# Designs tried in a protein design chat: VH-VL binders against p56860. Part 47

Target 1, 255 residues: p56860
Amino acid sequence: MMTAEVRTPEQGGGPLTTEPRAPRSAPGHADASAPAFGPETDPRDIIRWALAAHPDLLMPSAFNLNGVVLLDLAAQAGYRGEVVFVDTGYHFPETLATRDRLESRYPELTFVTLNAGASPDDGQTPPDLYASDPDACCAARKVDPLQRYLKEQGPSALLNARSRDQASTRADIPFVEEGGARRRVNPLAHWTREQLEAYAAEHDLPVNPLYFDGFLSIGCWPCTRAVKPGEDARAGRWAGKGKTECGLWQGENKL
Short names: E, the ipSAE of ESMFold2; O, the ipSAE of OpenDDE; V2, 0.75 times the mean of E and O plus 0.25 times the DockQ between their complexes.

## First folded at step 13 (VH-VL; framework fv_lerdelimumab)

Design z2 (at its last look DockQ between E and O 0.01; V2 from the best seeds 0.00; counts 0 for: pae E 4.9 > 2, off the site)
Fold by ESMFold2, look of step 13:
Structure z2 (fold): chain C 255 residues (1-255), chain A 120 residues (1-120), chain B 109 residues (1-109)
Amino acid sequence: as target 1 above (255 residues)
Amino acid sequence: EVQLVESGGGVVQPGRSLRLSCAASGFTFSKYGMHWVRQAPGKGLEWVAVISYSGRNKYYADSVKGRFTISRDNSKNTLYLQMDSLRAEDTAVYYCAKDFYDLSRYFDYWGQGTLVTVSS
Amino acid sequence: SSELTQDPAVSVALGQTVRITCQGDSLRSYYASWYQQKPGQAPVLVIYGENNRPSGIPDRFSGSSSGNTASLTITGAQAEDEADYYCYSRDSSGNWLYVFGGGTKLTVL
């Protein structure tokens, strides 16, 4: 009942186009084993390894402190690829200004802004969805545009700025995460906030001005507040809404 | 020694225009955001406008939006405020203020102020 | 209402402690900064963030916040502290706007 015969349609050669269109380069076929990395490993060595193993490496960024530090380390380590930012329509003006400063500082990188020109009133989501269903708002305005872009580009790995010190939900982040559509590389996995701040100050990096106003983790303005002394760095995200991570790192759409 | 010196204030009729200048010295002007803040006689402070270090980003209070234009010339270390369609409510001392970074919430240095009077 | 509310006037005896308060919905999400203005002078930043003093500001000045309220505290008030004090923050809408409180005139008795 199964038509297992050897004469498949793919081998035909009529005047009509019978061969399937060649796919674009497949993601995630690098075979290089990750070296043993430790808490003292220079993040630039991790990035250099990732570049050798994954020439198609992409870097998503929201330009938080971790992301700005990673961007500088990556540029030093030879990264010349894309820095991908999603304009949700809900970013602080300070975040957009930080993007502009980073673009000026790193002309050797390609800054890609997805959903450019977005605004709360652009009709992409119902009014006040951010308050009534923040997961759906995040999915529509942040996760979906990024996932579509990554599917189109097909990178075999991502360079991520996450560190274990950011929140309890990130306490077990490894340097290299396997599985899924692509490998995920976390060169800053073991850096502390103190190390990140020291690096940014030493190198005079463009940082989000909200950090001078007690913002330790910066997302969209409806769901972000200044953190009180002694609070977790992400305590200011989705305050009072029971959410501790965005959908980029959770569920079936995980990066 | 940071110095900010406003100029261009005066008496103008309602509906007319006026341009304020702020000469900056003692710091790298092109590194920092700049603001205008005003104070009506006997009243409190009112934020007016901000411009980013490069001039790319500009933001205005609703009371002046569409009538005032903030600008800067980094080659001359000068901040400007073009004030069009002036109203009696615009009568104030106008201060330029240095952002202590770029689009932060803090001004670390202020000028002396220049008086604008809108009256017939 | 996107305004920041301050009492118009407060008095303190020389050498005593005074608190100047600033109230507004935006202060649940943003810290206030505090500006001192003496007669005939431009304002001066005295506190930013939760409790940071710029260089040259005496350590008798401190800041705090709770809920929708920010406070400026002067411990051991001096005659030279007599001035108007303004809080300043983002407005309650969360849009890109800045707002000053109405100001508090501090009289040192």
Scores: ipSAE 0.304, ipTM 0.675, lowest interface PAE 4.9, mean pLDDT 82
Fold by OpenDDE, look of step 13:
Structure z2 (fold): chain C 255 residues (1-255), chain A 120 residues (1-120), chain B 109 residues (1-109)
Amino acid sequence: as target 1 above (255 residues)
Amino acid sequence: EVQLVESGGGVVQPGRSLRLSCAASGFTFSKYGMHWVRQAPGKGLEWVAVISYSGRNKYYADSVKGRFTISRDNSKNTLYLQMDSLRAEDTAVYYCAKDFYDLSRYFDYWGQGTLVTVSS
Amino acid sequence: SSELTQDPAVSVALGQTVRITCQGDSLRSYYASWYQQKPGQAPVLVIYGENNRPSGIPDRFSGSSSGNTASLTITGAQAEDEADYYCYSRDSSGNWLYVFGGGTKLTVL
């Protein structure tokens, strides 16, 4: 009866030496006033301004079409900061794959995935909370993690991929949003879907393949469907639930 | 071990100039932002200035803007504060502090400080 | 400028728990850091972020935040904890500024 000594592998949990993050080379003096940008302003010029004014600029992304286009433009404009993604545990594999492709394409950027490896069964929320209370689900699995991270990092501004053409509720998005926790810069505010698609095609950007299947706005798989021709791009988000936004951009606790 | 050693403090008359130095060791100086913080006698802490790791970005408190200049020499692991047009209200212990990263919201190490006294 | 406010003084009995609070609008958006300063000494970072302790800081020190407030809690106060405590964060008034609270003198009884 040979007692096989199960050598418990000593998981040498080496101290996560939080290597001091590489110095953010942001040259810019914070100018308090945003320039008067116009619809014809190159998004890259807006980004350059933002970088100069906000050297600690961060870029949240869900890697939708707008996000992918913004990443490319930001990289061209000299952005070398973080791309912050929240793994809700409910993302499509295609979304995670798109993230990985982007990370490979833009090694000069630092991709940060909050709650990496999350799953419906990870105990953060009931697995079916998305069905019973979508707001609570989004709050717990998306908004709160991102808010905590942003509060920790404390960026003076965010670089966002939002555009007027995304939804009727975004029809009046300015290039620069004031108020709230920090300034929000929207370089793509005036870009149309057609422009975004054309740009992505021209530059062979890694767009989420679900986009081409009618998923014009992609979130968590339980709360996202393809839209029909003629529907609003966001009609596929929380369909039938009376919810149109995740809560990141609304209310007192907006980003 | 991280060490920050301030020098250059002393007694000066109003309107005069003084240059402070902070010698850094025990960490890669060129990778971190650096700060100056001051404390008037018997008073609280006041942030004065910050310089990015590369020296490209500099920011100042309104109380010293236009009069003080923060700089650094990464080859010498040294932080500087040029103080011009000194006022009585500038009297304080001046600390150099290491930024946690670069232009972060806080710092993790302090020097022992150097006293600057501005008096007629 | 966004101000951070602290009680100027608090007391705690030896071995008891004390909470020092910092309040300001910027704290809605940014975590505070906390610095301990003993007489004649330089400040020492004791808490940063949500609840992070630097190496060498005892586990009796903890941080929390709620709304426009940040708090430093000392659970089981020791005599050596008698000091001035300052909160610190970014100024959110639109300028690239940092701001300290006015400081809290902690007396251990």
Scores: ipSAE 0.029, ipTM 0.608, lowest interface PAE 4.2, mean pLDDT 89
ESMFold2 (binder alone), look of step 13: mean pLDDT 90; pTM 0.916

Design z3 (at its last look DockQ between E and O 0.01; V2 from the best seeds 0.00; counts 0 for: off the site)
Fold by OpenDDE, look of step 13:
Structure z3 (fold): chain C 255 residues (1-255), chain A 120 residues (1-120), chain B 109 residues (1-109)
Amino acid sequence: as target 1 above (255 residues)
Amino acid sequence: EVQLVESGGGVVQPGRSLRLSCAASGFTFSRYGMHWVRQAPGKGLEWVAVISYDGRNKYYADSVKGRFTISRDNSKNTLYLQMDSLRAEDTAVYYCAKDFYDLSRYFDYWGQGTLVTVSS
Amino acid sequence: SSELTQDPAVSVALGQTVRITCQGDSLESYYASWYQQKPGQAPVLVIYGENNRPSGIPDRFSGSSSGNTASLTITGAQAEDEADYYCYSRDSSGNWLYVFGGGTKLTVL
């Protein structure tokens, strides 16, 4: 009975030195005054301008309707940079799934998930901080991680999905915001919800399914509810807490 | 091992031109931005210019803008700095530096430098 | 242009801890990198980003940032750490170019 020594092939799995994909960060041309864009300006033209002026442009996203539309428009306009998402540990599964679908649809873009795999019990914050101090929760789980990443990458500009139609607090958002840490470009500043919905439908974009259940603005699950007909789109965010923004776009820590 | 070797330095009169070269090896040259940094004798470091990995984007310090031209030949793994209208204040050791990525804020490798002396 | 400012010189006793600080408005928005330069040598990257150390750099080197400042800390200074140290970051004052600090000469006593 010759015991055939099954030589287990030593899978010399050499550590795949994932050569860090050199992020294409180009310093932007700071001196380029923003053109006079108008309400009828194609967002793609705004994005093309932004890319020319700011080759190191980055796109933060939470993959709401506006974000999904902007992502498609940006890809069409020639954007090939990072889409930066923060996993707060409190996202809806549908949001994470939407991210994954978008990543699959746009292989030419680099999706970056900060704090991937975060959870309420990961020790970053008390699990119920969202209830006792929403500002502190958002600061720790969303704003701080993103700020650190942006400080590391150092983009000269951000491509943002904000629009005037999102909230009363955004009614005067310009196409290009000056000042602060970097320039902010808002190609969708003048697009209405109806326009965004129509575009998403026309192009069969992977919109978060919760949107169709009345979640017109989607954040963390403890701090997001569906809105009723006639309510502000952001009324479902931090409902009853007196908070309307996450802190990314206001105050001293403005992106 | 990453190597950067500068050449082309020397003594020139004001108003003259000089071309520096930097030969790169030990990494995929065509994937990285490249910089020139100079250091006047007994002084600090001064950033001079950067060129993107594909040569499409170029940026210069105000002190050299309009006079210096950065370029690269990826087929030869070589970075260049054309220096025109040289001034006495351009006297320095000129270093080529590898960008950490492309147009990042970090230099992970430096050459040993080449001395340029501008004197009447 | 946004300037990065450094103390021109600092001293540390052998085995002690020293902190070299860089200050500038751009540092609110951008991390700095730190370069060590010994006499007659090319600069060497020692710290970049929040607190990243390249391979081959001793663990006694660390980086930190606060507000408009970046700091390089050497915990347990060695004789070989005597050098000039430069901070480097983006110039955010208009053209998003690059800028070095003026350099700090570290003497190990």
Scores: ipSAE 0.280, ipTM 0.736, lowest interface PAE 1.9, mean pLDDT 90
Fold by ESMFold2, look of step 13:
Structure z3 (fold): chain C 255 residues (1-255), chain A 120 residues (1-120), chain B 109 residues (1-109)
Amino acid sequence: as target 1 above (255 residues)
Amino acid sequence: EVQLVESGGGVVQPGRSLRLSCAASGFTFSRYGMHWVRQAPGKGLEWVAVISYDGRNKYYADSVKGRFTISRDNSKNTLYLQMDSLRAEDTAVYYCAKDFYDLSRYFDYWGQGTLVTVSS
Amino acid sequence: SSELTQDPAVSVALGQTVRITCQGDSLESYYASWYQQKPGQAPVLVIYGENNRPSGIPDRFSGSSSGNTASLTITGAQAEDEADYYCYSRDSSGNWLYVFGGGTKLTVL
């Protein structure tokens, strides 16, 4: 008649009007809580756990090196869901071509392009907004379409490619972030740039061709430059514009 | 050994068309982007066009956009340039060039070129 | 597209160091690459990215950049280095559009 779940000790009550005391663990139950992952954990094990806990898992991507490596690891681990890309109208042609190469390589995945056909002169934002207020431009062209899609789909978790060595603002990213609208899973949290590069080379992964021209983090062309010697990988993003993260990770729009 | 051999050059009158071919060997043609670059006699280099490894993406210099069409046949290891509405300023040696990746802008191997002369 | 400006000619004594420059506003955001061309021959890539040499290019060739200027440096110039040198980079629009500089004729004395 009584069921139990192991969480923490100590449930107690008076004996005279007694309800069943502390419940016992049910046979074979798996807790959706994340296991204790560490720096040596294979990212594929993290992804397999995430798939079991979140069958509705989605993967947003802008197809940077981290994202391409994660996509390959996810496919190996059994991910068969959507890869969600937002067309801002300001992507490099190389980024769009990288998307096309990845679509061809992973026919088992569904590539979704939001805001398809966007261009700088399509009237979605004032023509000079990308220069005068990059945050507002990003909100309108990237954050809003993605947020609408995620609210429509309602995933309980996202698979993200962030790692701790990308920027000082990411130094404390955990494997699993709780809170916000949905859980965020970062299987590459402890991977270094060197590990990512080695993996991509070993597996002959499609990468953005600008990588060969000194671009280490590639966003939209008005806010992206080649990284100079000694700079962080993301130093070429939003240079001189006072921005260190896009709105996807800030405030009420946090994924 | 990578080889690129252009053909199809010649003398044509203004307003006419010409089709250039580039036969590729010594590498897996279908893995790489391909380019055309031209050089007028005694002048500098001008990038003309690029095509992605699978032909899905094509880009052109402004000077030829709307008149030239780049294409490829991966089953024949051949790159093409269809040149329509030719003008005197299109007179040049046309080089076929291999991208070292796909759309990377870097040409690691070049052909010897084929001369196109546009004159009445 | 963005203009890339090179001096038309430079000279260097055999065994000495020479610097060939390329100026353009887009070079603040994009590295230049460098092509060598000898008369009657196809061009050869000598420097790409920040300072990468393709296989077979001697280590006397190096690239650098500062502000809107890119430079090709040849240390210990050899007679075989006599050629035209072209810088090549992206325009500033973000489109897939690349331009060559006008070229610099290097004479090894």
Scores: ipSAE 0.618, ipTM 0.824, lowest interface PAE 1.8, mean pLDDT 83
ESMFold2 (binder alone), look of step 13: mean pLDDT 90; pTM 0.915

Design z4 (at its last look DockQ between E and O 0.52; V2 from the best seeds 0.00; counts 0 for: pae O 3.2 > 2)
Fold by OpenDDE, look of step 13:
Structure z4 (fold): chain C 255 residues (1-255), chain A 120 residues (1-120), chain B 109 residues (1-109)
Amino acid sequence: as target 1 above (255 residues)
Amino acid sequence: EVQLVESGGGVVQPGRSLRLSCAASGFTFSKYGMHWVRQAPGKGLEWVAVISYDGRNKYYADSVKGRFTISRDNSKNTLYLQMDSLRAEDTAVYYCAKDFYDLTRYFDYWGQGTLVTVSS
Amino acid sequence: SSELTQDPAVSVALGQTVRITCQGDSLRSYYASWYQQKPGQAPVLVIYGENNRPSGIPDRFSGSSSGNTASLTITGAQAEDEADYYCYSRDSSGNWLYVFGGGTKLTVL
């Protein structure tokens, strides 16, 4: 009865030297200098360039007239990425409805709503913070959520709907903004309000109905009013508060 | 021609439920927001509820919140108002109104209304 | 609640001009719409925005806004203009709500 000594093979499990995964080389900022675009350049050509240079391009939007026009042009130019919207809890129902219409019209795009279902009473901020400290309100409900998402996604560029005709403070907006966390592309930089309106009408775009009721720039309902004839388009934003921007495009934490 | 025809009104006891309907024609129903507005006998107009074109967004007056439900069937071109836990103060002519577009502040067309009477 | 207030009743002589006013804090930010209601009839939109008239509304109807007020003006009042008039706008009480004014009964003398 030969007791076969089952030699348990000493599996010398050598320490798997987990070679430190070489830091993923930050995708080389393709140093491709932006082409010299002109005022007559088709925005779609600018967008095509941006897509080629930045395949990870994202589009923040608040679905103003400019944003709606840009979205259509981008889709035509071959954009198939995310449309990123922040629900502050203080949007007009008309704005949310406009988002939903756009989402339905452009199924080839991915609509992302940050903080979907937000409300004044959701506990993120005091319900009346917009009145006492609009900067703090915008920081908490708009800027911070968007910055966190962009940090996580890490896009090399943003496609923005900003134009020179939106406000006096935007009179010198270029097609391509360098510096900061990422490149900013503004295909509509030289389009006028009249051009935007004509384009929207020609293509039957779902423009926010508030636009036709004098809301030339639309944000949160507590901080937005219609403008009167002759006023700046952004005069209705934070009227009487000495604030002209939400903070997305200013300071060290600009997008 | 745009037409809105309300139905479903009648006499009910307090605490009961009633469902109103509004049949729409003469426009692309699925493209527009719809509203309910009511008017108590001898009183002014009171906004009740709104629903977006696709039914995704709904808003209510505080007086009916938690008791009334607005809905729509775009395949039938019909707007609904489910009214639960009815009270005497809900007695009114109920109008369906077409939004100028979607969730605007304007009503460009109204139905003729249907009378709801809540009485013991 | 941002209430819209209206005078309960106003009178105008035939062919004269009358202004019906609506007052409320929300009117500083938003335009109003105006509705005419005759006895036993549904309301009819007569003015929206600053001064827009729907098709079929006579040109004697006009709208204006100033401060926290909106106004409906009838220039050259006709007998058929006798009706209740309601302003309508947003309620800015923290929730997205809509609100009617209390209505103004217009008598044409």
Scores: ipSAE 0.408, ipTM 0.764, lowest interface PAE 1.5, mean pLDDT 90
Fold by ESMFold2, look of step 14:
Structure z4 (fold): chain C 255 residues (1-255), chain A 120 residues (1-120), chain B 109 residues (1-109)
Amino acid sequence: as target 1 above (255 residues)
Amino acid sequence: EVQLVESGGGVVQPGRSLRLSCAASGFTFSKYGMHWVRQAPGKGLEWVAVISYDGRNKYYADSVKGRFTISRDNSKNTLYLQMDSLRAEDTAVYYCAKDFYDLTRYFDYWGQGTLVTVSS
Amino acid sequence: SSELTQDPAVSVALGQTVRITCQGDSLRSYYASWYQQKPGQAPVLVIYGENNRPSGIPDRFSGSSSGNTASLTITGAQAEDEADYYCYSRDSSGNWLYVFGGGTKLTVL
């Protein structure tokens, strides 16, 4: 429990001792190597490993089907941290109601809403920016608030709900991603949408009501539509705008 | 067998109030959202209001906002519609409708309705 | 804010196929559900989502959509199919607000 002393060059008299032999490390959050996980690995085992390796683990969520299933698996595996949601001002009312249902069901978790009280009329962005420049809209209303919070909290890892079958751009995501500002853990990387739906039905999970109406990937209401038969789950996101991913998962802005 | 039984309809003068009730049975009432839908005589259907399974979220058609209040008592398996400042255009059969989940647009069971007549 | 437009009446010969349509700008982004109402009775859900039938609805009922138009198709129409049919879908706003179409009276000849 003693403050470390830095050595200085000896100038005249002998230095004082008791000298710390090395600076004391920060609390034991040193990264551990991930086990070799496979497609059949129980996501709860991945989450338990992540909790042991990263006691400061945080879980961002927009409460899509993947996120709801991950939240339940994480609670079962012993997660007791924060569930971080960004209010863009453009969420469907159903999405906000799903958040409320999840908060009631998991009182052991702390639900954090960033940018609370946001609305289309709040002046954060020009009207219709979602149509003319979706990247700028996403940056201002979703990416920036989340990145500010993550910088303030400084977690060494995030628990993410991404899976390979969500889009072609996600076909190769690993269970554990290195790089960026922090490690990212994807326990559901190999689960299919069919497995997610079966799990949610079996466990009577609160899901976004729009899933019953052909919305297979739900974002902000100006940029989201029902998916047509035969389309990929994310085809309803930013349709006709040339955008396939939110800035949270790409380049310098990835989580 | 799912049953929904509306009551509290009647004849009332403009500007007055009525409270409608819907008694539910045959399902776990507290798991599902509930709706009111109305139909003026000889006219089509109009959605009026919805309440979430736990009563936390409520939404209203523009035609009734500020005048009608939806509520529920899960301990009594009962849905309510408080109708204030009634107008002639509120004259309709009022249906109680069960959501097949919560806050969807899919009403799997309906009551037989109760008639509200607003006339001077 | 979006109006859903239906033809007020449609006729079909017994055993033939009929299509009831519903048009509105919101249908580019949202599916319609369909309700059947017989005289003096409460409505019944017959189609939800793209083309899902609730338990007890005959397979002669199907749904489809294209552009701003949703359709209810009845193949092999039967006398008991004579009813009013309402489409029901989202208003185009960011609110929880849904609207019915004006209804279509189906007459089976």
Scores: ipSAE 0.579, ipTM 0.817, lowest interface PAE 2.2, mean pLDDT 84
ESMFold2, look of step 13: ipSAE 0.470; ipTM 0.767
ESMFold2 (binder alone), look of step 13: mean pLDDT 91; pTM 0.920
ESMFold2 (binder alone), look of step 14: mean pLDDT 90; pTM 0.917
OpenDDE, look of step 14: ipSAE 0.131; ipTM 0.665

